# VHH binders against q8c9a2: the designs that were tried, part 3

Target 1, 239 residues: q8c9a2
Amino acid sequence: PPEETLSLWKGEQARLKARVVDRDTEAWQRDPSFSGLQKVGGVDVSFVKGDSVRACASLVVLSYPELKVVYEDSRMVGLKAPYVSGFLAFREVPFLVELVQRLQEKEPDLMPQVVLVDGNGVLHQRGFGVACHLGVLTELPCIGVAKKLLQVDGLENNALHKEKIVLLQAGGDTFPLIGSSGTVLGMALRSHDHSTKPLYVSVGHRISLEVAVRLTHHCCRFRIPEPIRQADIRSREYI
Below, E stands for the ipSAE of ESMFold2; O stands for the ipSAE of OpenDDE; V2 stands for 0.75 times the mean of E and O plus 0.25 times the DockQ between their complexes.

## First folded at step 1 (VHH)

Design A26 (framework vhh_8fcz_2; at its last look DockQ between E and O 0.04; V2 from the best seeds 0.00; counts 0 for: pae E 11.7 > 2, unsure alone 60.8 < 65, placed apart)
Fold by ESMFold2-Fast, scan of step 1:
Structure A26 (fold): chain B 239 residues (1-239), chain A 126 residues (1-126)
Amino acid sequence: as target 1 above (239 residues)
Amino acid sequence: QVQLVESGGGLVQPGGSLRLSCAASGFTFSDYEMNWVRQPPGKGLEWVSGISGGGSYTTYADSVEGRFTIIRDNDKKMVYLQMTSLKTEDTAVYYCATGSEDYYFDSWTPGYFDYEGQGTQVTVSS
């Protein structure tokens, strides 16, 4: 991208990053069983094979605790912003925000109380991943969920990290991802008894890390949490 | 090399039943979720049903819930789709599929259905 555009994106990330709330704000988040949580959202962007410009953005809402899809919306999108590592959200977030706005217009009673995002939250090169960006723009609680460790602030997928993964013996087992500054940036989570590779969970907006991890685990019928999984399936079906 | 081989498709009249089978090889079967997806004539792929690696959790598309049942046998490395009360709208090529280990936004490798078999044709007509 032009240097001026990259500078504007850095400025925008810094400005919006100040708006991230990394604590619980909702009553259901304080309950051990998530009493009062009825609707969980998931978002995904899938690319047309061999085409980095054409993609499909999808939003789903699932009932909780049943994890049944009660709303879906998909849209073909042309990604005009260039790809730059650490700025992926600038390509995708406008379309995800539009899907949330469409839901608010069509079915306001089905607005999700939290959204699981395929990507990182605060565990990010600039502390502001796609889950933070979506959360700040929509004011919805958001959780970042990634399948691969983003290697930032001294975090490495090295031998020690792989040894910690081996020690995750049961679904729900975790270990913290601690940056070189001593800050806990996220958690590695074994999502299910039959899933040996962890998910990497980080705060997006208006949720604590503890609640984000616990809810992500309870949404995992498979390796990938059901809200993200269903959004991906529908995105691919739409293409 | 991951391989998925479907069988059990055929021609049935409306209201009939079929049982589809998928034989898996080349991976630790019980560690992966298994799915059935279908492609009706002239339409895109539709997800039909999924089952967790251990078999404890199942999920279904609204159009098939109550009519189809997904089960797996981890000892035999098989997943099955029991279809009942078949409708003309169920006519499609049915594929067995497994989830991606590399799926996430910070990579350019989206992959939920990393591996799909050759498919098995189901035709529902009078």
Scores: ipSAE 0.005, ipTM 0.284, lowest interface PAE 11.4, mean pLDDT 82
Fold by OpenDDE, look of step 2:
Structure A26 (fold): chain B 239 residues (1-239), chain A 126 residues (1-126)
Amino acid sequence: as target 1 above (239 residues)
Amino acid sequence: QVQLVESGGGLVQPGGSLRLSCAASGFTFSDYEMNWVRQPPGKGLEWVSGISGGGSYTTYADSVEGRFTIIRDNDKKMVYLQMTSLKTEDTAVYYCATGSEDYYFDSWTPGYFDYEGQGTQVTVSS
């Protein structure tokens, strides 16, 4: 994309970033057992191989703590924005917002109370990843869950980082992701006893990092949290 | 608890065929994509094939494309790997594993996957 477009996108991210709430806002978040949490959501976008325009966007809602699918919506979409690192939200988030809006209109009782997003929240080049973007636009609590470390603010997937990963011995184990600025940007999480590759959890919107990490862990039957896993599976089946 | 039990391995000559089976329990089988991975002697784990929860989507590693077929039976909670035109380089312990996006999009890292089974030995030798 032209430099002018990127400049506009940066401005938009900066504008929306001011609306991010990085603390708990819901009653269920303050309960150690998450009492009151009944529905968790996951979103994903799958791409058609060899086709840069067509994709499938998916929203899935699961019961908590049973993690059973109670709602699913997948639709083919025409992508309008190219992929650019740090600007993934402009490619995917508009379609995800539409899915959330559809759910609100058709089945408001099935709205999730929190959404897990395949991507980053505040762990981002400009502190405003896809999970933040979706959260701010929908006003839903959102968690960023990334499968790979985004190397920003001095964070690197170097030998030191790998040594820390090895020290994660059990599901639920974590270490903080601290940038050169001294800011805690997220947490590396071993999501399951049988998964050695960590997830990287960061705040999207209307949730604390502590609660984001705990809930992500509780949503994992395997490495990938179930809401995201189900959204991914269904979107890929759809195409 | 999640259980995956592989079977069907054995000794076969080059050009031969085998059919591996994996019995799954402890989770909603149809909600999960399933994969086969293998570990050749002295080498790390490598991804072989994957199938979506509903069975409509399948994918294969380049090394087995056209020779292997992955199938699932959600009523029986089984996943299968039909192997044909077997080669000596197919010799490995084979495992079934629950799915990951990384397996399908060339981002799979050997050694990082979720599996519970003991595996089944496949030996291709003349």
Scores: ipSAE 0.031, ipTM 0.528, lowest interface PAE 3.2, mean pLDDT 90
Fold by ESMFold2, look of step 2:
Structure A26 (fold): chain B 239 residues (1-239), chain A 126 residues (1-126)
Amino acid sequence: as target 1 above (239 residues)
Amino acid sequence: QVQLVESGGGLVQPGGSLRLSCAASGFTFSDYEMNWVRQPPGKGLEWVSGISGGGSYTTYADSVEGRFTIIRDNDKKMVYLQMTSLKTEDTAVYYCATGSEDYYFDSWTPGYFDYEGQGTQVTVSS
């Protein structure tokens, strides 16, 4: 990647990061049963195997609590930005923003009140993952839901981490992901009674970690929350 | 190589019963949770039921609870779905699937399971 491009991305990342809101901003978020929540979004970007440029970007909206798909939009896209560790969101997010814009134009009444994003939020090398990036650009509440532990800020997928995973007994059980600074970066979540691997939930934008974890758990019929799972399915069908 | 082979599907009238089977090979079967998922005509995949590796815990989607029973036999490396009180809405291709211990970010690997079989068709029609 050009040195000038990296410098611009570092600056833009810092500017956008300052806009992240890591607290609840919506009335439904403060309700123990999520009264008022009716629509949950999920997004995915899936690459053509062996191809760093061609991908399918998908947005789905599901009813809540029924978790029934009420909107879907999938598009093949060309990723123009180079791959750079720590800046992966610059490749994906513009197309996800476009899908949200298309939803606003086509079916504004189906706009989701929160989006689950396959990837990290604040649990990130620079504290600004794809869920933060999408959230700030769309001003939608966003949750990062990662399938693997990102090993940053002293977090390691080591024997002690695996022992903590064994202590997760039932769906909904969690333990905090505490960085070397003592900051809670996210939560490991056993998302379903029969899942063997946890999810790693972190704040994206306009939501507290506690609410993000509870909602993610409530969206899981499987290990992967339904909004993300349905988006992934649609992306796979295009490829 | 991991292989999952579903069978037992067919045409049945509403209110009828079927028993689906899934034969597993190529992995240590008792270490993995097993699931049934289905794909109704023109729709995406829906999770139906799951069972822990040891068989001690079962779960069901709300739409099938009380009508379907998941069973496993670790000695035979089989998982079954006993379906009763079938409805036209149960018409789908049914797949068995493993849980995920590893995952990849790409379009080739389903986000919810590592492996799925070829499926068996269930048609509920009068």
Scores: ipSAE 0.000, ipTM 0.148, lowest interface PAE 11.7, mean pLDDT 82
ESMFold2 (binder alone), look of step 2: mean pLDDT 78; pTM 0.797

Design A27 (framework vhh_7aqx_2)
Fold by ESMFold2-Fast, scan of step 1:
Order: C-alpha cells, then structure tokens, then sequence
Structure A27 (fold): chain B 239 residues (1-239), chain A 130 residues (1-130)
C-alpha cells in the first residue's frame, strides 16, 4: 500500500478515537450477575483458503446466560482494503457494520447489548483497535478479545510477563497490562481452568475494563469466548 | 510432546528456488497460526512470513515480499515456505514457529517477535551462492 493510504488510515483512527467511551453506560453492566443482559454478540471474519480478497464475515447473537445462538448472519464479502499489519480493521469493519445494520433492519429485537470482537480495543499502538472502531461506528458496547499481547506503550512479552502468566492459577484470574505511561491498557485473563494461555481483554466502546473482563470470563466455556467461537464456526461452515 | 521439524534446506544458486517444509505433531494443527523466521550469522533472528489459522491471511517481511510464499496443508499437519528468486542475502538458518491461532489474523504493529510464539523448530540451513 502507498504511504498516502496508510497516513489516511492513521488519521481516521485518531479522529474516531476521540469518540471512544471507556465507562459503563448500561444498567445491566452495574449488576454483579448482569441482570438485564439477554443478548451478547460476536463477530468474526474468516478468509477463503487461497483467496485473500474473498472472505466470510459473520455476526452471531447468543442468549445470556445460556450462550445459545439465537441469530446468525454470514456473508461472502470482497475485501477492498489490502491486508496490512496493524490495519486489519480497515479490511473488516465496513462488512461488520453492514452485518449489524442488516440485523437492525431484519430483527431489531435481537440486537445485541454488547459485542465481543476478535481483536483489540484500546490496547493498540494508536489506542484504537478493531473493537473501538466497530463500537464507535455502531454505538454498541464492544469488548476487544485478543489471543496475543500487542507490545505497545512499553508492554513486552518478556520473562516478567511470562512469570505473571504462571501465577494465573484458575479461570477468572487476571493481571493488569500497565503501559510505560502508567495507563491500564487491558487485562490478561485466564479464561478457563484447563487453558494456561491467557486472553488479552481491552475496552472497545461504552463499557468499563472491569465489566469487559468479567463478562468475557462468563462467556468462556472454552479458552475462546462463545460469542467469538460461534461466529468463527459459522464463518468457517459458510465457506 | 509438541514438535516442529523443518526440512528442505540446502545449497542453491542465486536466482534459484527452494521449498522448506515444517512438519508438526502433538497438537491440533488447524488451531495454530504459523510463521517462518531466519537468522544469519552474527545477526538477530528476523521475521520472514506468517499464515493465519484459517490459511486465508498471510503477511511477509518487506525483504521477501513477492519472492516467498507461505502455505499450509492441514491434512498433512505441514506448512511450507516457497522461496523463489533467491539472493545471497537470504543465506540463513530458517526456523518454523507455531502460535495458538484461534483468531483470524493478528496485529503486527512492528512485526511479530520471537517471544510471541509458543513452539519452535530446531532450524534448517539455507545457503545461497553467488
């Protein structure tokens, strides 16, 4: 990609970042058991093997707390933006927004109250990952859930970090990801008793980090939260 | 129990081609993303290329883009690095690496580092003569 395109994408991320709300906005977020939460969304994009242009974008809505799929929508999409490391959102977000808009038009009563996104939120070099991008454009609470630590603001996957991972003994155990600036960018979460590899949870939009971590844990029947896992399964089945 | 084993290295003339393979065991292959790294004598280990868990997304270092192609074969628990138009500067020990890749893609803001990967092969030597 030309330098001009990358510059535009960085500028767009900076402009939209100003709209991110990193606090709880919903009544159900203040309840220890998430009373009032009935619909949790998950989104994923899977690529057709051997074809980086064609992909399948999927949106699922699960009932809570049962985590049963009540809505799914999968579409083959042509990815317009080239794949560039660190700019995954510019390939995926337009199609994810379209899926949300289709849900709003067809089944407005099934709109999710929060969406778990396969990717980062504020834990990002520019403080604006795919979960922030989707959240700001849809105005839905969004949580970023990543399987790898982004090494930003002095965070490193070093010996000290790995020592902290060893201290996560049970599902629900966490430690904060504190940047060199002193900002808490996210949390490392042991999602399941039988998974030693943590998830990295960060705020996307309209949710606090504490609630984002707690809800992510309650959605984990396996290492990967069910909303994200079911979106991945549907997108892979569609291909 | 987990093992990654490289093969296909050797001597080749500049402008030639070579195909590296990494055969894996001890885990569910389709759950993992894979990468190739290389290390020349006296240099740090550098990223070469990566392929996502689904196989649909790839990423390459600028120095090899357009010349190298990474691919995977889930049925064989093997992934590959096809190296074309080889240069003397490509001479290095090549390592395969695995990362538990349940998610599509990953964010590389400065390129993935050695410490980001769960498992590593022992390396295979590639020598490109002038």
Amino acid sequence: as target 1 above (239 residues)
Amino acid sequence: QVQLQESGGGLVQAGGSLRLSCTTSGFTFSDYAFSWFRQAPGEEREFVGAISGSGGSTDYADSVKGRFTISRDNAKNTFYLQMNSLKTEDTAVYYCAADSGYYEGWDYLSGPTESDYDYWGQGTQVTVSS
Scores: ipSAE 0.000, ipTM 0.156, lowest interface PAE 12.4, mean pLDDT 81

Design A28 (framework vhh_ozoralizumab_d1)
Fold by ESMFold2-Fast, scan of step 1:
Structure A28 (fold): chain B 239 residues (1-239), chain A 128 residues (1-128)
Amino acid sequence: as target 1 above (239 residues)
Amino acid sequence: EVQLVESGGGLVQPGGSLRLSCAASGFTFSSYAMYWVRQAPGKGLEWVSEISGSGDSTKYPDSVKGRFTISRDNAKNTLYLQMNSLRPEDTAVYYCAKDRGEYYDSSGWEYYYGMDVRGQGTLVTVSS
């Protein structure tokens, strides 16, 4: 066998990617009003460049549809991670998994039914972004929500793309992100009537793209969805 | 070509100690921060320790803080990990890695480059 097939890290990456489920698995996901959805999670990592502090990782759980914080947990983390395929946030994912494990131990009844991640899911150079990685390791439905377009598989933030953004007139308006391969990698979403900067939504794990986009929009009281916004606030306040 | 060769793993009983070594070549060793990372079967990669190029600054996650000590000998291009009070959950393949810096994706996520895994790592099994 080739030397490369003996690399445990490369084999584990292939194995984890193969475990991604890009379809709805929960009854609430198939309901037009998300009936049965009571708890939505959000995770974020805030960075500080200093001698003793590198970053703070935060996890929040919000009630749905009220979007009120019912659980929060933050921790300072020292971040140095291996470059495995360059884009899988290996330094952040173990700490995010630990926050989920702490929630399971402290307040199992508050476990979220879905987690919104500030980053990409399948919209990624290797089809396996941080939202996929977290989802596969925790077995929670996960959605990737990015603030900027990741330019992969022929997707470019070019004049045509900017023209499509102008056509998004109201909160909830979308257009698909179609790679050169013909694959729909995600959706550009105008999250709010008062924000012209779209979000880029992609599947992380155990959710369809349609449900991921629709739920992300329903979580937006402002441009940034509330689970991610609250996680960001808590991580910045904890620093 | 950058080469990192890990050694020193083995079977040890809970509460025991092991010292891992990493022989580095192909780059200016003292100019780069180095790390130890580990991967337990069926789990993702976990950062275990960091040391600055000079050796003056070290960092550890809470899971190993107080039990593991990273050090380096820049004259010998060698990285070490002293592991004390070993627990069954420390069972993993241990890799050393060279710092490549930081990368930001289009969503604003920051990633550290730090892995340059050249071999199979070194297996540490903590069991009776």
Scores: ipSAE 0.000, ipTM 0.112, lowest interface PAE 14.6, mean pLDDT 79

Design A3 (framework vhh_ozoralizumab_d1)
Fold by ESMFold2-Fast, scan of step 1:
Structure A3 (fold): chain B 239 residues (1-239), chain A 124 residues (1-124)
Amino acid sequence: as target 1 above (239 residues)
Amino acid sequence: EVQLVESGGGLVQPGGSLRLSCAASGFTFSSYWMYWVRQAPGKGLEWVSEIDSGGESTKYPDSVKGRFTISRDNAKNTLYLQMNSLRPEDTAVYYCATDYDSYGEWFGYDMDVRGQGTLVTVSS
């Protein structure tokens, strides 16, 4: 039954959430220039328009700081779990984990040191979005990067929020996303001087919010960070 | 406490009409985009229509363009879908959706499907 399945999924999210580390764990994360960071991953799932079952999952690895693609892998997947707000990870994460496992088998020397995920991390109804789920299952540092504000814990894409966006004047400018609980759930980031639409960055796993935001900005040659942008291009072309 | 409750579905003859309603509560309805999506038996979700927060911009796929009309009444927190010239292939459970609680990307749009839907059956 759907109610029983959702209860089990909430239980799994709660159990796995206990394993999330929302602080820096790697030496390169503590360096202002990210010295020692050589490989950044990006993942994306592109859906066949109008089809809730058929999609393409893609993983790319880019060199850092050059942001040159050094590895790519895409595959058509059948999404068995239904789309339910707050449970996106149960549709996508199994296939993203499989792509990471394939990379480990084919090219272990190209394993990324951090993965940017098209979706949310701790900025989530239950504090455990797709970037957290992927991070916990793979033990890779993960950053959630969303194109739209997830409206949880009193956060709303209202007139006040849009006024704050107008005050972001240059690439790298940010404002915190503070829930009604008083928790900082993420940051709105103006990713580029030529784009006024912000990104919403949140911690996935094994990275601090400050480092997640700063790295996301450094990966942006356009509005969307290159690891996610390249994964999206490849998943769409593969379809 | 965000809720979306669909209604207005039923059995109708080919060529007939139905008007679906979606009652929204728990958020500032007038500030958010709204959508209709449907799922036919044994098939995936299909995007049916969209409307901006003010009700001035609407879009439809070719499969329903000219037959379906999306509208909203912000004073009543209600979304509507007027369906004319119904065909057997329009048989589906219809859901309304918003971007209040959306994340990720669906049909190129972030959207949140919460309700139980309303069943539309088109048959003789």
Scores: ipSAE 0.005, ipTM 0.200, lowest interface PAE 10.1, mean pLDDT 84

Design A4 (framework vhh_ozoralizumab_d1)
Fold by ESMFold2-Fast, scan of step 1:
Structure A4 (fold): chain B 239 residues (1-239), chain A 126 residues (1-126)
Amino acid sequence: as target 1 above (239 residues)
Amino acid sequence: EVQLVESGGGLVQPGGSLRLSCAASGFTFSDYAMYWVRQAPGKGLEWVSEISYSGDDTKYPDSVKGRFTISRDNAKNTLYLQMNSLRPEDTAVYYCAREPYYEDLTGYRDDYFDYRGQGTLVTVSS
């Protein structure tokens, strides 16, 4: 990758990272039952098989707590930025922002109160993953949900980590992901009683880690949270 | 810090063979699927091969299937690519890559991978 481009992207991540809010900002977030939460969003990007340029970006909005799809929007997109580890957001986020803007224009009453993102938030080598990037650009509360542990700041999928996973006995069980810096970067979450593989949840924007984890768990009818799962299904079907 | 260091590239005649190695550190190598990807001069990144965490499953695009073999040694934290019957169009910088942190439920995500270092240059020329 071009050194100039990487320098610009690092600068943009640092600038935008300063705007991340890792605390609850909404009244429904402070309620034990999420009273007042009615709309939860999910986003995903699916690729045309064998084609790293052509993709389908999807945004869905689900009712809460029913998790019924009330809005969907899918668009074929051409990914112009090259993929570089830690900079995925520069490739995908512009199209996700466009989907959010279209929802605001077409159906403002269906705007989600929080968006679950298939990817990381603050659990990232520069503390600014795709969920943070989307959140800062849209000013929506965002949660990062990843299927694999990103091994940054001394976090490693080692024997100790695997022993902690074994101790997650029921859906909702968690353990913190503490970097060598002493920072809590996220939580490993057993999302469902029947799933032994944890999700890795981290703050994107305008939400606390505790609320992000609890809401993610309440959105899981399967291993993958319904907002992300439904966005994935729709992007794949659109292709 | 995740680090992947490629080696084994060089100049080779058409029809020749090379074996690339990738030394992995900073993570539990056996927990990740691994990839080889390449970039020819003036071209974009191209997926070359994929291997599961156990080494039991491998995948190749038609352009290299039957000529290239991916393998791994989890005890040594090392990934290999055996390249046979090399062609001028195989000339590229080769990178090893770890399964990306952004894992989607759908599609093939060969371009969402973590690669570090400068890669290793393979030049196939008479």
Scores: ipSAE 0.011, ipTM 0.182, lowest interface PAE 9.2, mean pLDDT 83

Design A5 (framework vhh_ozoralizumab_d1)
Fold by ESMFold2-Fast, scan of step 1:
Structure A5 (fold): chain B 239 residues (1-239), chain A 124 residues (1-124)
Amino acid sequence: as target 1 above (239 residues)
Amino acid sequence: EVQLVESGGGLVQPGGSLRLSCAASGFTFSNYEMYWVRQAPGKGLEWVSEISGDSEYTKYPDSVKGRFTISRDNAKNTLYLQMNSLRPEDTAVYYCAKSGPEYWDYTSESFDYRGQGTLVTVSS
């Protein structure tokens, strides 16, 4: 896009970032067993190979703690914004918001109490990733869960980082992702006893990092948390 | 800062071979998936090949499968593309690209590349 458009997008991210709440706001978040948590959401966007416009966006809602799918919605979408590193949300979030709005219209009793997002939250070039953007626009608690380390603020997937991964011995083990600024941007999480590839968890909105990590771990029957895994399966099968 | 410098292009006759190189700097090369993409005159960008950081995984579109081979030398921070059995339709500017931080979706808009590219012309 033109430099003027990128400047406007940076301004929009800065404006919305001021609205991010990186602390627990719900009673269930303060409970050791998440008592009162009944519905967990997951969202994903899958792309048609070789096509920069067509994708499938999916939203699922799972019961908690059973992690059974109670709602699903998928739709083919025409992506309007180009991909630009650090501005992924401008490409995907409009369609994710539409899926949340459709859920509110069709099954308001099934609205999730928290949404796991395949992407980053505050672990981002400007501290405002797709999970933050979705959270602020919907006012839902959101958690960013990424499969790769976003290398910002001095974080690198280098030999030292890989040594820390080796020291994660069991599902639930973590280490903090501390930027050169001294800020804790997220946590590397070994999500499962049988998976050595970590997840990178960061705050999206209205949840603390500690609760975000703990809930993400409790949603993992496999490496990928079930809310995100089910959204991914449905978006890919729809294509 | 991230820099990618392509080289090795030139004029070659149909059926000929060329080897392209990409010198990478400004990031830990072995930690990133790397790509070759091309742009033919008057056309859009086309994905040509990809390789994982550890070289265990490579992928090609049908248009070049069996003719092109992607490889990397992590000790030298260099990416290669061996191009065999070249055809006039392979004529394009070839760019070296690094995986984007958020995702990989096989579109040109997902690439994070910095370079002038290297021109490959296949003609008699």
Scores: ipSAE 0.006, ipTM 0.186, lowest interface PAE 11.2, mean pLDDT 83

Design A6 (framework vhh_ozoralizumab_d1)
Fold by ESMFold2-Fast, scan of step 1:
Structure A6 (fold): chain B 239 residues (1-239), chain A 127 residues (1-127)
Amino acid sequence: as target 1 above (239 residues)
Amino acid sequence: EVQLVESGGGLVQPGGSLRLSCAASGFTFEDYGMYWVRQAPGKGLEWVSEISGSGGSTKYPDSVKGRFTISRDNAKNTLYLQMNSLRPEDTAVYYCAKAPYDEGTYFWDSEGYFDYRGQGTLVTVSS
């Protein structure tokens, strides 16, 4: 039955992938300084040590450009779907959608204009990662931000890739992640002068890659963007 | 399974030096920032030093700045704290702690935040 379940999940990803918008849809996205952007969201799922079922899902909303937390929501969740490489969204997204729905019900004026997701967007085995899945289901602009390179479509964390990382001299420096298909799947971003470990940024939904990278960099006071960092801190504290 | 094992503590006279070590296992050491924190008898936890995963960024509170140096050897999965010009006020159990991420410079508040801490090593500064 694992093959049957994986076939069903692949079909669902293909169906929802058709709804992904990889272009700017909001006026603030077209502004060089993001004028009109006031609220940025971040989501994270943290696991209890030694427990593959129990986790804490967190959603935070930060003011922009101050990056001050204006909303937080965390809850313990039971992850029903097993972790399978390339299918992380089936494990986490239902609970992230629930957090967004709770925000809409309790504080609709605090809904974020974009959400940074700890995970991949279009940089994925089937071009549809957790950030795409969350974006399509919530209709919010979403950006995927990963701490490690997902090795798909010929992308490898090999010597050549590591040589490109060495050429990233300052915070804000980037290089494109081009698959063997010729598609630009994302960008490697040196997020901070003090960190040589790049972030891997990819489009989730309703945002261009250029804007996604630029906004991610502007959210980085440390290596990890503040919306994701604050969501992680809160999910870990709640556990 | 994250494991941190501190060593190098002991009795030292005021003005003396000690070098603490922390052997790390169960995670990709170079991907995480590390801390030294201490707890003096009857006091709360106090942050002592921070280092980024690459070792390129370090931070200290004024109480130890210029006297203590944090460093790491990523090839050996080991964190160090070089403690010079020790004072009676430095008497404490010293803990090695793992940051949740390699965040470069991580700001520490009154207790800080870290996802794992070792068992500690006692440093006594006394004549």
Scores: ipSAE 0.000, ipTM 0.146, lowest interface PAE 15.3, mean pLDDT 82

Design A7 (framework vhh_7xy4_2)
Fold by ESMFold2-Fast, scan of step 1:
Structure A7 (fold): chain B 239 residues (1-239), chain A 124 residues (1-124)
Amino acid sequence: as target 1 above (239 residues)
Amino acid sequence: QLQLVESGGGLVQPGGSLRLSCAASGFTFSSYAMAWVRQPHGKGLEYIATISGSGDSTYYSDSVKGRFTISRDNAKNTLYLQMNSLKPEDTAMYYCAKDEGYYDFWSGPEFDYKGQGTQVTVSS
């Protein structure tokens, strides 16, 4: 993108970042079994094969703890903003917010109490990934769940990191992702007994890292958490 | 009143070239980034290229990188897109668009402040 636009996007990220709340705000978050949590959302954006501009954005709501789909909404979207590392939210988040607004208007009783986002939260070059952006704009608790380590603030997918992954022996095992700044940016999580590839979980908005990791694990029947997995299935099915 | 007028489209054979122009008026052209986007018949808008107000920074979609070149002449208030090695997949209505300085999707599915477009058809 043009340097003038990048400068404005950096300013916008900084302003919105000030609104991020990285602590628990809901009663259900403080309960060991998440008592009071009934609806968990998942969002995903899938690209048309061979096309980085045309995509399908999907939102699903699952019952908790059963993880059964109770709401789904998908739509084709034209991504207007160019892809730039660290600015993915400017391409995707407007359509994700639109899906949340449609749910609020169509089925307000099915609004999720938390949304799992296929992407990063505070684990980001400027501490403000797509999960933070969505959370701040919707005021919903949001969790970032990434399939690959974002290498920021000195984090590297190096031999030491791979050694730590080997030590994750069972589903639920974790290790912290500590940047060179000393900040805990997220957690590597072994999501399932039969999956050795970790997920990288980070805070998006209105949730603590501990609760974000624990809930993400409880949503995993496979490597990918069910809210994200179902959103991905719907978006790919819609294409 | 902001106006953007595209021209230069036409029918061309695969492997051919076209140069699109966009004449801008109603705003300080050199102060704003400009973009080219396209819309194939029956499909959504596809981002092609952006150029900074100064012309020093450019960005391209992967589908056109190496084949298309975006440029501008601030003295003439004109944006250009040089299209080389054209393919049938490049067939679309091409629009120039003003970048207003911050990104806002809320108003609808289409770029605000785009011109009327110029048709490019690549056929064998």
Scores: ipSAE 0.000, ipTM 0.123, lowest interface PAE 13.0, mean pLDDT 81

